# Ledger of designs, part 3: VH-VL binders against UPF0659 protein YMR090W

Target 1, 227 residues: UPF0659 protein YMR090W, of Saccharomyces cerevisiae (q04304)
Amino acid sequence: MSPMKVAVVGASGKVGRLLINQLKANDSFSTPLAIVRTQDQVNYFKNEVGVDASLTDIENASVSEITDAIKAYDAVVFSAGAGGKGMERIFTVDLDGCIKVVEACEKAGIKRFVVVSALKAEDRDFWYNIKGLREYYIAKRSADREVRNSNLDYTILQPGSLELNKGTGLLQPLDKLEEKASVNYSINREDVASFIVESLLHPNATVKKTISLVNGNEPMEKFIQSL

## First folded at step 21 (VH-VL; from k3 with heavy chain S107E)

Design p1
Fold by OpenDDE, fold request of step 23:
Formats: sequence, structure tokens, C-alpha cells
Structure p1 (fold): chain C 227 residues (1-227), chain A 123 residues (1-123), chain B 108 residues (1-108)
Amino acid sequence: as target 1 above (227 residues)
Amino acid sequence: QVQLVQSGSELKKPGASVKISCKASGYTFTSYAMNWVRQAPGQGLESMGWINTNTGNPTYAQGFTGRFVFSMDTSVSTAYLQISSLKAEDTAIYYCARDESYYFDTEGPFDYWGQGTLVTVSS
Amino acid sequence: EIVLTQSPATLSLSPGERATLSCRASQSVDSYLHWYQQKPGQAPRLLIYDASDRATGIPARFSGSGSGTDFTLTISSLEPEDFAVYYCQQRSNWPPYTFGQGTKLEIK
């Protein structure tokens, strides 16, 4: 089979950059497309990373513009987010940005869609009283719902708190996720990127799934087999 | 409202130790990293590093390893900076500053700051 | 390590005048640049984030611009309370994160 062509929305983020590098290094994939917001980012990916880049600001781009950027690709990864930089961006990027990309995928006929969401987004009891994150989680929950209501072959990844440590390749089994409650729900960004790659490589195990991602002691390969 | 309240000024002799506290309120303490910033008299701001308030893992900037220890007590939403073997050059105002939540894959600004703690090291 | 250089070191102006402060990065930091204001005897306060967005409660006379390596903080018409030290900070995707050396805005 020909290598999979992947477009990454939010490529300039930490997870995104790690993902771009992993996709580039994997022969199962062709040169990925970095969807970025600024010309400087375009230059960075083209000149320094050596990958294709598209200047497409998800916050301000139309569905048609996004469609044009991704229509030549086989799969789309959405890893963009504004975080806590105001409710406006939470809604225009985390929520509506994701929705626009979903619509663009549908318009382009792209089926495979992987989105990076947030741990236990559907569990209001978990996040409702986390002061400072309520709006973020509302957006993520809503975005995830839109993804689930789409006609895409989606995977919703819901990572815990993100860390900068080197990837371990080890995850916490889903049926033992709560064992981490007393310690912490955390995952290295590199492991998130790695699992995105694995999700793309293993559609039979990951399509139409919502997967919590927290570091543990189980190899990713075994983790995927358990899905 | 979000607020960071630091402990009071300290006067120490060289070789002594000091422990500064930073109590957080108005938000969930364990969802945002806490940064420490040093400012020597008449000088600029220096990033010292941060502590992950979820995992307790500290990260120290270059020049702030060894004698500097970040810690926390989640039960009271408080971050601590301990400096051992104090030197005259440690005389400075130390600030705690809230980072963005580690649920976000972004590197936002320090949006809230403590009022600062003056540490004076003098013989 | 990314080095931020602010200029000028000191800026002497009068109330009502326009202030232009520069922050230059040794390499691109995209838009991950923030500005802080520190008044005498006070802690720094977030002024501008992501190069051009005003923090909550910051007056419209403050504006930020730039991307990559060259950034500017502009105060359209100085108020007496604006005389302070201003720092830029880069928060690129990977540490270390650094501050500029600061620009002191003083009354002429």
C-alpha cells in the first residue's frame, strides 16, 4: 500500500511538532502536512523540519479554505488548542476550530480523523469543579460530541496532564485508569504523539473509539490489542 | 478571584537556609504549574524553573540547580521554594507565578504573580 | 538558548507621548512572546500575551505587535501610571524560557 498522507492541524504545538517528526520518520507515512497559523511557522516546517506546511489559521479560516488545504490527504489529526488564553479562543479554536475541520474533512471526503481532546471530557463530575478549566472542558466535551456525530472514522484521544518528559511507550490500561487517581493522570507529550501514530496505523482497533491516555506500565502495542 | 500570597521578608546569614511559601487560591492548585522567578536588586527577571503541581516534579533552570528546591503541599494549595547554603548573591525578591494548565498543549504567559518575597543575605 | 534583547534600555518620555518598546529574539519564537509591566515596588503584571493580545483589564492604549524575532510594545498616549519597567518573555515550545533585560520607561 502507498504511504498514508496525514495533515496535522496544530502542528506548531508541542504534541504537533513531535507528531510531525514521528510521521516523517515512519515509512508508513508520506511527508506530513503541517497546518499552521503563521508564515514563520510555515518557514520553520519547510526549511528546518523539511515537511510541507500550509498557512491556514483554523481560528479564522473558512471551511472551504480548510478543505482546500487538506483535500489531498488521507487523514487529519487535530491537535490544536488555545488553552486558557481566554474564552474567545476556547470557542473559536478548541470548539469551532475542531468543528470546522470536521466539516472540511466531510466536504473533502476524508474519513480518518484523530483528535486530541482532554481526559474524561464526558465526565462532568471530574472536571466541573476544576476552577479555571470548566470552560475548556465544556468546549472539549462539545467538540468531541460533534466528532462523534460526524460521518468520520474518528478517534478521540483524551490525554491527562501533559508533560515534557521523554516518551516511555507505556500506557495505563483503560480498565485500571482509576488507579492513577490517587497519584496523577499524566502523560508525556511524546507518548501522545506516538499513540496518534499508532492510532493511524491501527484503524481496526481505534476507529470510533474514545481513548484515555495516561502513562502506565503497559506497552502501547499491548494497550492497542486490549481496545 | 485568583490570588497568590507569599510569605514575608527574610533576613539570613550566609550558609543558612530559607523556605518561601506561595499560597494559591481562586483556582485548582494542582491543575496549573507554579513558576519561580528571581529578581536581584536593580536587576531584571530571571526564570528559576517550575514545579508540576500535579506530579510534584520540579524543573530547574540553568544556574538554579543544587541549592534550590521546589516543593508543594497540595492540601493547603501551597508551593515552596527552599534555598540552602545561602550566599550574598542570593539576595533578591523571589516571585511565584502561575503558569498555564498542563491540560493545555500551549505555553502561555504567567498570568498571576505573588507579591514577592525579599530575601536578604548579609553577614 | 533564545536571547531576548530589549531596546532602548531606558526611555524617557512625558505623559501624553507615544512610547515604542522593542524586543528582539535571537531566533524565531513565533508569537509566543509576552509583555509584563512592573511598577516600582510591585510584582510584574501580565500586559500583553501572544505578541498582540491584551490581558484582562489592560487599557486599550497598550498594544503589541510582531512575530518571529521582532516585537513591539506600543503605548499610544502615556499615562502617569504607565511609567514602569517592561519585560518581554518568550515561551517557545521548549525550555529554557527567558526574559528580556527590560526597558525602563521613566518620566522626562
Scores: ipSAE 0.603, ipTM 0.856, lowest interface PAE 0.8, mean pLDDT 95
Fold by OpenDDE, look of step 21:
Structure p1 (fold): chain C 227 residues (1-227), chain A 123 residues (1-123), chain B 108 residues (1-108)
Amino acid sequence: as target 1 above (227 residues)
Amino acid sequence: QVQLVQSGSELKKPGASVKISCKASGYTFTSYAMNWVRQAPGQGLESMGWINTNTGNPTYAQGFTGRFVFSMDTSVSTAYLQISSLKAEDTAIYYCARDESYYFDTEGPFDYWGQGTLVTVSS
Amino acid sequence: EIVLTQSPATLSLSPGERATLSCRASQSVDSYLHWYQQKPGQAPRLLIYDASDRATGIPARFSGSGSGTDFTLTISSLEPEDFAVYYCQQRSNWPPYTFGQGTKLEIK
């Protein structure tokens, strides 16, 4: 099979950057496309990382513009987020940004779509009273719903608290997630990136799935087999 | 509104200990890391490390191990910096500063700062 | 350890003028570069994060640019309240998350 062409929305994020590097290093994939919002980011990816980049600000771009950016690719990863950039950008990036990319995929005929969401986004009791995160989770929950309602071969990844440590390759089995204390609902960003790659490589196990990602003691290979 | 309120100025003798508090309000304390920054008189900002307010795990920057201890009390949304065996060179303003939420894909900036606590160590 | 070098050390300008502050990293920090403003007797205040994003409440006259090793903070038209010390900070990978030594923007 020919290498899969992947476009990464939110490539400039920490997970996105890790993902770009992993995709670049994996022969199952062609050179990925970094979809970024600034010219400086374009320059960074082209000149320093050595990958192609598209200046497509999903916050302000039309569905048509996003479609044009991704139409040549086989799969799209959405790892963008507003973070602490404010409520407006939560809505324009985390929510509507994701929706626009979904619509663009549909318009382009791209079926494979992997999105990075948040742990227990559907569990309102989990996040509703977390001051500072309510709006974020509202957006993530709603975005996930839109993804599920699409005609895409989607995978919704819902990672725990993100850590900046070396990847372990070890995950907590889904049926044992509740065995962990909430304080241990964490995952290294590199492991998130790794699992995105695995998701793309294992569509039979991951398509139309919502997958909680937390570090544990189970190798990713075994984790995928259990899905 | 988010606020970080630190304890008042301290005057200590060499060899003594000091414990600075940083009380957080306006957000869920355990969802955002708390950083500590030192600023010696007339000098720049220096990162000391941070405490994971969810797990309680402290991370210390180089040069801030041993005598420096990060701790917290979630029941009162307060982070603490303890400095033992104080030295004259520990004289500085110490700031607590909030990081972004653990759930955001960014080791983001310090968006909110305490007002600072002056620690003076003199004989 | 990543070292951030700010230049110039001191910048003397008048209100209404354009200010350009530089921050250079000893190695690439991608876009994980932030700018802070500190006025005398006050705590630092976040101005720009992720190289180019303005923090909440920061006037439009403040802007940031750059990636990798070279970053710039620009104040398009200085206001009297803008005269302060400015620090850059990198949060690229592992501790320490170093600050630059600062640029003092003073009134001419």
Scores: ipSAE 0.579, ipTM 0.842, lowest interface PAE 0.8, mean pLDDT 94

## First folded at step 25 (VH-VL; from k3 with light chain S31L)

Design u2
Fold by OpenDDE, look of step 25:
Structure u2 (fold): chain C 227 residues (1-227), chain A 123 residues (1-123), chain B 108 residues (1-108)
Amino acid sequence: as target 1 above (227 residues)
Amino acid sequence: QVQLVQSGSELKKPGASVKISCKASGYTFTSYAMNWVRQAPGQGLESMGWINTNTGNPTYAQGFTGRFVFSMDTSVSTAYLQISSLKAEDTAIYYCARDESYYFDTSGPFDYWGQGTLVTVSS
Amino acid sequence: EIVLTQSPATLSLSPGERATLSCRASQSVDLYLHWYQQKPGQAPRLLIYDASDRATGIPARFSGSGSGTDFTLTISSLEPEDFAVYYCQQRSNWPPYTFGQGTKLEIK
């Protein structure tokens, strides 16, 4: 079987950057495409990271432009976000940016789509009173709904608070998520990247699913088998 | 609006202890990491480390272990820096600075800073 | 740890002139390089994040560029209020995170 060709929206983010490294190191994948916003980022990925890069600012690009950038690929990962840089970018990146990429996938005939969302995005009681994050969660919830309503073989990953630790490869079982206190809903960025790779490698277990990602004591392999 | 307000200047003797507070407002305190930065007189910025405001877990940079303790009180949205066994070389301005939210995949620039707390250690 | 070296240590210019500040990393920090401005008697403030993105409220005359190990902060036309100390900071994937030693931009 030919290696899977993956385009990564949000490749310049820390999760995306980690993902790029993991995809490069895995023979199941061809050289990934970094979809980035600036020419400096393009130069960085091509010259320093050694991967293909497309100057496609999803915030301002049309669906057609995004389609042209990704049409040669087998799967798309969406890990982009405003990063708390204003409400405007929450709408143009987290929400509409995701929606445009979904539409571009459909237009290009790309079925496999993995998106990084947020833990408990569907639970307003969880996030409505988090000052500074409500708008973000509104966008993520809405984007997730658009993904679910699409014709894509999607996987919605909903990670907890992102940490800057080495990956553990261990996750909290979904049926035991509520056993953790809310303050312990965290996951290392490298583990998020790892699970994106696993999602791509295990479509039978992950297609058309929303998966909460929190570090725990269960190996990812076992976690996937339990999905 | 987001604000970080630190406690006032401190004058201490060598061997004494000091506890600096950093009160956060305008956002959910437990959703953003709090960093501490030291600046000696006429010198540059030094990263001391940070506290995870969700778990209370502190991370100390090299050179800031032992006598330096990060803590917090979520009930009042306040982070604390305690320095024990003060030395003359501890004389500096200490800043608290907010990291970006745990929920965002960002590189974590310090987007908001306290006004700084001057700690003077002299005999 | 990653060491950031800023140059020059001091830059003397006049209002209206172009300022170019450099920050070099001992190893690659990817794009995770930030710039701060500190005026006398004030706390630092964020200017540029992720090498080239302007923070909210920062004038367009400030721009950042670079990747990996070499970064540049440019002020296209200096205003009187721009004379301050500028620091770069790396927030790579893994701690420890470090500051450069700073560049003092002073009036000629």
Scores: ipSAE 0.816, ipTM 0.926, lowest interface PAE 0.7, mean pLDDT 96
Fold by OpenDDE, last read:
Structure u2 (fold): chain C 227 residues (1-227), chain A 123 residues (1-123), chain B 108 residues (1-108)
Amino acid sequence: as target 1 above (227 residues)
Amino acid sequence: QVQLVQSGSELKKPGASVKISCKASGYTFTSYAMNWVRQAPGQGLESMGWINTNTGNPTYAQGFTGRFVFSMDTSVSTAYLQISSLKAEDTAIYYCARDESYYFDTSGPFDYWGQGTLVTVSS
Amino acid sequence: EIVLTQSPATLSLSPGERATLSCRASQSVDLYLHWYQQKPGQAPRLLIYDASDRATGIPARFSGSGSGTDFTLTISSLEPEDFAVYYCQQRSNWPPYTFGQGTKLEIK
């Protein structure tokens, strides 16, 4: 099989940046495309990281423009987010940014789509009273619904609190998630990136699924087999 | 409205201890990390480390281990910095600064700061 | 640890002039470079994050650029309230996180 071509929306984010490195280092993939917002970022990825880059600001780009950027690729990863920097950007990036990329995939005939969402996005009781995160979760929940309503071979990843530790490669089994206290619903960003790679490599196990991601004691290989 | 309010100025003798408080409001305290920054008189900003307000786990930067202790009380949305065995070199303004939410994939800029607490250590 | 070196140490300019501040990292910090402004007697405030994004409420005359090891903060036309000390900070993928030593922007 020829190496898979992957475009990464949100490549400049920490998860996206880690993902770019992992894709570049894996022979199952060709050189990934970093979709970024600024020319400086384009130059950074091309000249310093050594990967392809596209100047496509999903916040302001049309569906047609996004389509043109991704049409040559086999799969799209959406890991972009406003990071809570303003209410407007939650709507234009976390929500409509994702929706536009979904529409662009459909227009381009790209079926494989992996999106990074948030843990328990569908559980309003979980997040409704978290001051500062309500709007974020509303956007993520709504975006996930749009993804599910699409005709894409999607995977929705819903990570817990993001940490900046080295990846462990160990996850909490889905059927045992509730055995952990909510304060322990966390995952290292590098492990999120690693599981994105695994999702792309194991479509039979991950297509059209919503997967909660929290660090635990189970190797990712076993975790995938249990899906 | 997000706000971080720190305790008042402190004057201490060498060898004494001090505990600074940083009370958070306007957001869920346990969903954002809290950082501590030191600024000696006429000097720049120095990162001391942070406390995970969800788990209570502290992380100390090099040079801030041993005599420096980060703690918190979630019931009152307050983070604390305790310095023991105070030295003249500890004279500085200490800031608490909010990191971005654990739920966001960001680089964690300090978007909100306390007003600072002056600690003066003098014989 | 990653060392951030800011230059110049002091920059003397007049209102209306263009200010260019530099922050150089001892090794790559990717895009995770932030700028803070601190006025006398006040706490620092976030100015620019992720190299080029303006924080909420920051005027358009402030802009950030750069990646990897070389970063620049530009103030297109200085206002009287812009004279302060500016710090860069790196928040790379791995701690420790560090600040630059600061650049003092003073009125000529």
Scores: ipSAE 0.833, ipTM 0.930, lowest interface PAE 0.7, mean pLDDT 96
Fold by OpenDDE, fold request of step 30:
Structure u2 (fold): chain C 227 residues (1-227), chain A 123 residues (1-123), chain B 108 residues (1-108)
Amino acid sequence: as target 1 above (227 residues)
Amino acid sequence: QVQLVQSGSELKKPGASVKISCKASGYTFTSYAMNWVRQAPGQGLESMGWINTNTGNPTYAQGFTGRFVFSMDTSVSTAYLQISSLKAEDTAIYYCARDESYYFDTSGPFDYWGQGTLVTVSS
Amino acid sequence: EIVLTQSPATLSLSPGERATLSCRASQSVDLYLHWYQQKPGQAPRLLIYDASDRATGIPARFSGSGSGTDFTLTISSLEPEDFAVYYCQQRSNWPPYTFGQGTKLEIK
């Protein structure tokens, strides 16, 4: 099997940046493509990180432009987000940015698509009253639905509260997810990145799935087998 | 609108304790981390650490362990900084500053700041 | 810890001039570098985040650039209200998160 070529939208984000490192270090993958918004970021990834980069601002790029950027790749990971920095960017990045990338994948004939969403995005009661996150979740929920309605071999990852700790490689079983309610459903960003990699490596287990990601005590390998 | 309102100026003697409050409004308090920043007179900004407003877990920067305690009361959306055994060198303006939402993959810039609380420690 | 060194310590300029402020990190902070402005007697406010993104409400004359260890804050044409102290801050993957020592932008 030839190494998988992966394009990462949102490579400059913390999860995306961690993912880039993991993809580089894994022989199952070719050098990944960092899709970034600024020329400085392009230079950074090329010169300092040692990966290829595309100047493709998904906020403003057309589907055609995005298609051109990703058409040579086998899989696309969408890990971009506005980070709640304004309503406009929530719509243009978290929502329409994702939708445009989905459309670009379809146009390019790329089937494998992994998107980083948000925990319990489909559970309105969960997020509706979280002031400051409602709009974000509205966007994420809608984006996820667009992904599900696409023709892609998608995986929707819905991580909990993101933490900056070393990856553990341990996840909370889905049937025991609620046991983590009292600890904010937290997950380390590095573990999110790791599971993206695992999702790409295990399509039979992860394609057409929506997967909640929270740290627990179950090794990812076992977690995947249970999907 | 998001606001962080801190308690008023404090004048304390060495050895005393002070507790500064930072009341948050305009957003769900428990969904965003709260940071504390110290600024001594005529000096720069110094990160003291932060509290996870969901779990209550504090993280202290080097030099701010022991006498410094981060706490919170979610019922009133308020973060607290307590300094015990005050020293003259603790004289400074202390700021609370909101971090990112836990659900956002961001680098966590401090987008909202309290107005600061002056703590003066003098004999 | 990652040490951020800002230069110059003081920058004296006149309104209308271009200001260039530097922030150098002792090791790479990727793109996780932020800039804050602090006017006399006020709390700091976020100017630039993630090296180059302007915070909400920040005028276009403010711009950030750089990556890794070298970052620059540029004010294309200084306004009277821009004279203040500017701090950079790194939020790399691991604590501790640190500030630069600041650059004072004063009116000539």
Scores: ipSAE 0.829, ipTM 0.929, lowest interface PAE 0.6, mean pLDDT 96
Fold by ESMFold2, last read:
Structure u2 (fold): chain C 227 residues (1-227), chain A 123 residues (1-123), chain B 108 residues (1-108)
Amino acid sequence: as target 1 above (227 residues)
Amino acid sequence: QVQLVQSGSELKKPGASVKISCKASGYTFTSYAMNWVRQAPGQGLESMGWINTNTGNPTYAQGFTGRFVFSMDTSVSTAYLQISSLKAEDTAIYYCARDESYYFDTSGPFDYWGQGTLVTVSS
Amino acid sequence: EIVLTQSPATLSLSPGERATLSCRASQSVDLYLHWYQQKPGQAPRLLIYDASDRATGIPARFSGSGSGTDFTLTISSLEPEDFAVYYCQQRSNWPPYTFGQGTKLEIK
């Protein structure tokens, strides 16, 4: 059995960087590809992290350029985002960047796709009046719909509020998600990265699923078995 | 239009206390953590710690675990820094700064700062 | 704790010259190094985040580079308004998050 070859779009983000470390450290995966937007980032991933890197700026790249970058890989993870830097990048990265990667996967014959979306993206009443986030959620909801309409073996991950604490490995069961409404819907970025790894290792449980990710009390292993 | 507006400068005697406010507007207060930064006269920037605006839980940097208290009131989108038992070395400008986003996966640069509040501790 | 050491402490240059400011971390901070400018009597403002990305409204003459432990802020052609104090800040995976001691860029 050959190790899975994974390309990570958005590798320089916090989730992406944590994911690269975890993929590199796991024998089930070959050396991952970091898809990044600057030469300094390429140099860092190649020389200091010790993984493959591609200079492919998703915002400005064509579908053809993205296809060329990922064509030798078995799975693609999309974890890129605008980073709060204005409305245009929400459209060009969070929305169209995701759509272009989906199209590139289809052109390259790559079936396995994992995307980091946002909690409750289908529930407009949840997010419509959250100041500063309406456009973000519109983009995430629209990207999720494009992913679902694709031919890919996708997994859509919808994490809650991202936090920088060390991961716990503990998730809130989906049927008890609303018990967190009175506390908060949060998850550590490290747990998002860990769940991406587990999603790739458990396709039977995660393909064609949209999964809300919030920290809770259930070990990740049991959470996945319940999907 | 994101804005952080701090309360005005304070002149205090040693042993007194002060409470500095930082009112946020132009964004959802609970979408970002809030940091407090000290700058003593002629010195550099020093993060004192932050408050988690989802939970209200403060985290204090080493050296700020005693007389310094972070709090907030989400109903008025305001963070507070209280300093008790003021000492001469507390003379500084205190800034609030918008910290990490809970939604955007960024490294958490401080993209918006309050104007600063000068606290002068003098007999 | 990750210590950031900025050099030089003071840099004296004339308008039109190129400025190069260094920030060295005591251990790797990946790409998560930010640069701030502070003019007298003003709050700091974000210039560069994640080593090389310009913040909104920052002129193209400001650029950042580096990764891991060694980072550089470059101002390609100094304008009079660029004479200020510059701070680096690291935001690696785990706290504490720290600032460098600053580099004062002053008019020669």
Scores: ipSAE 0.488, ipTM 0.798, lowest interface PAE 3.1, mean pLDDT 91

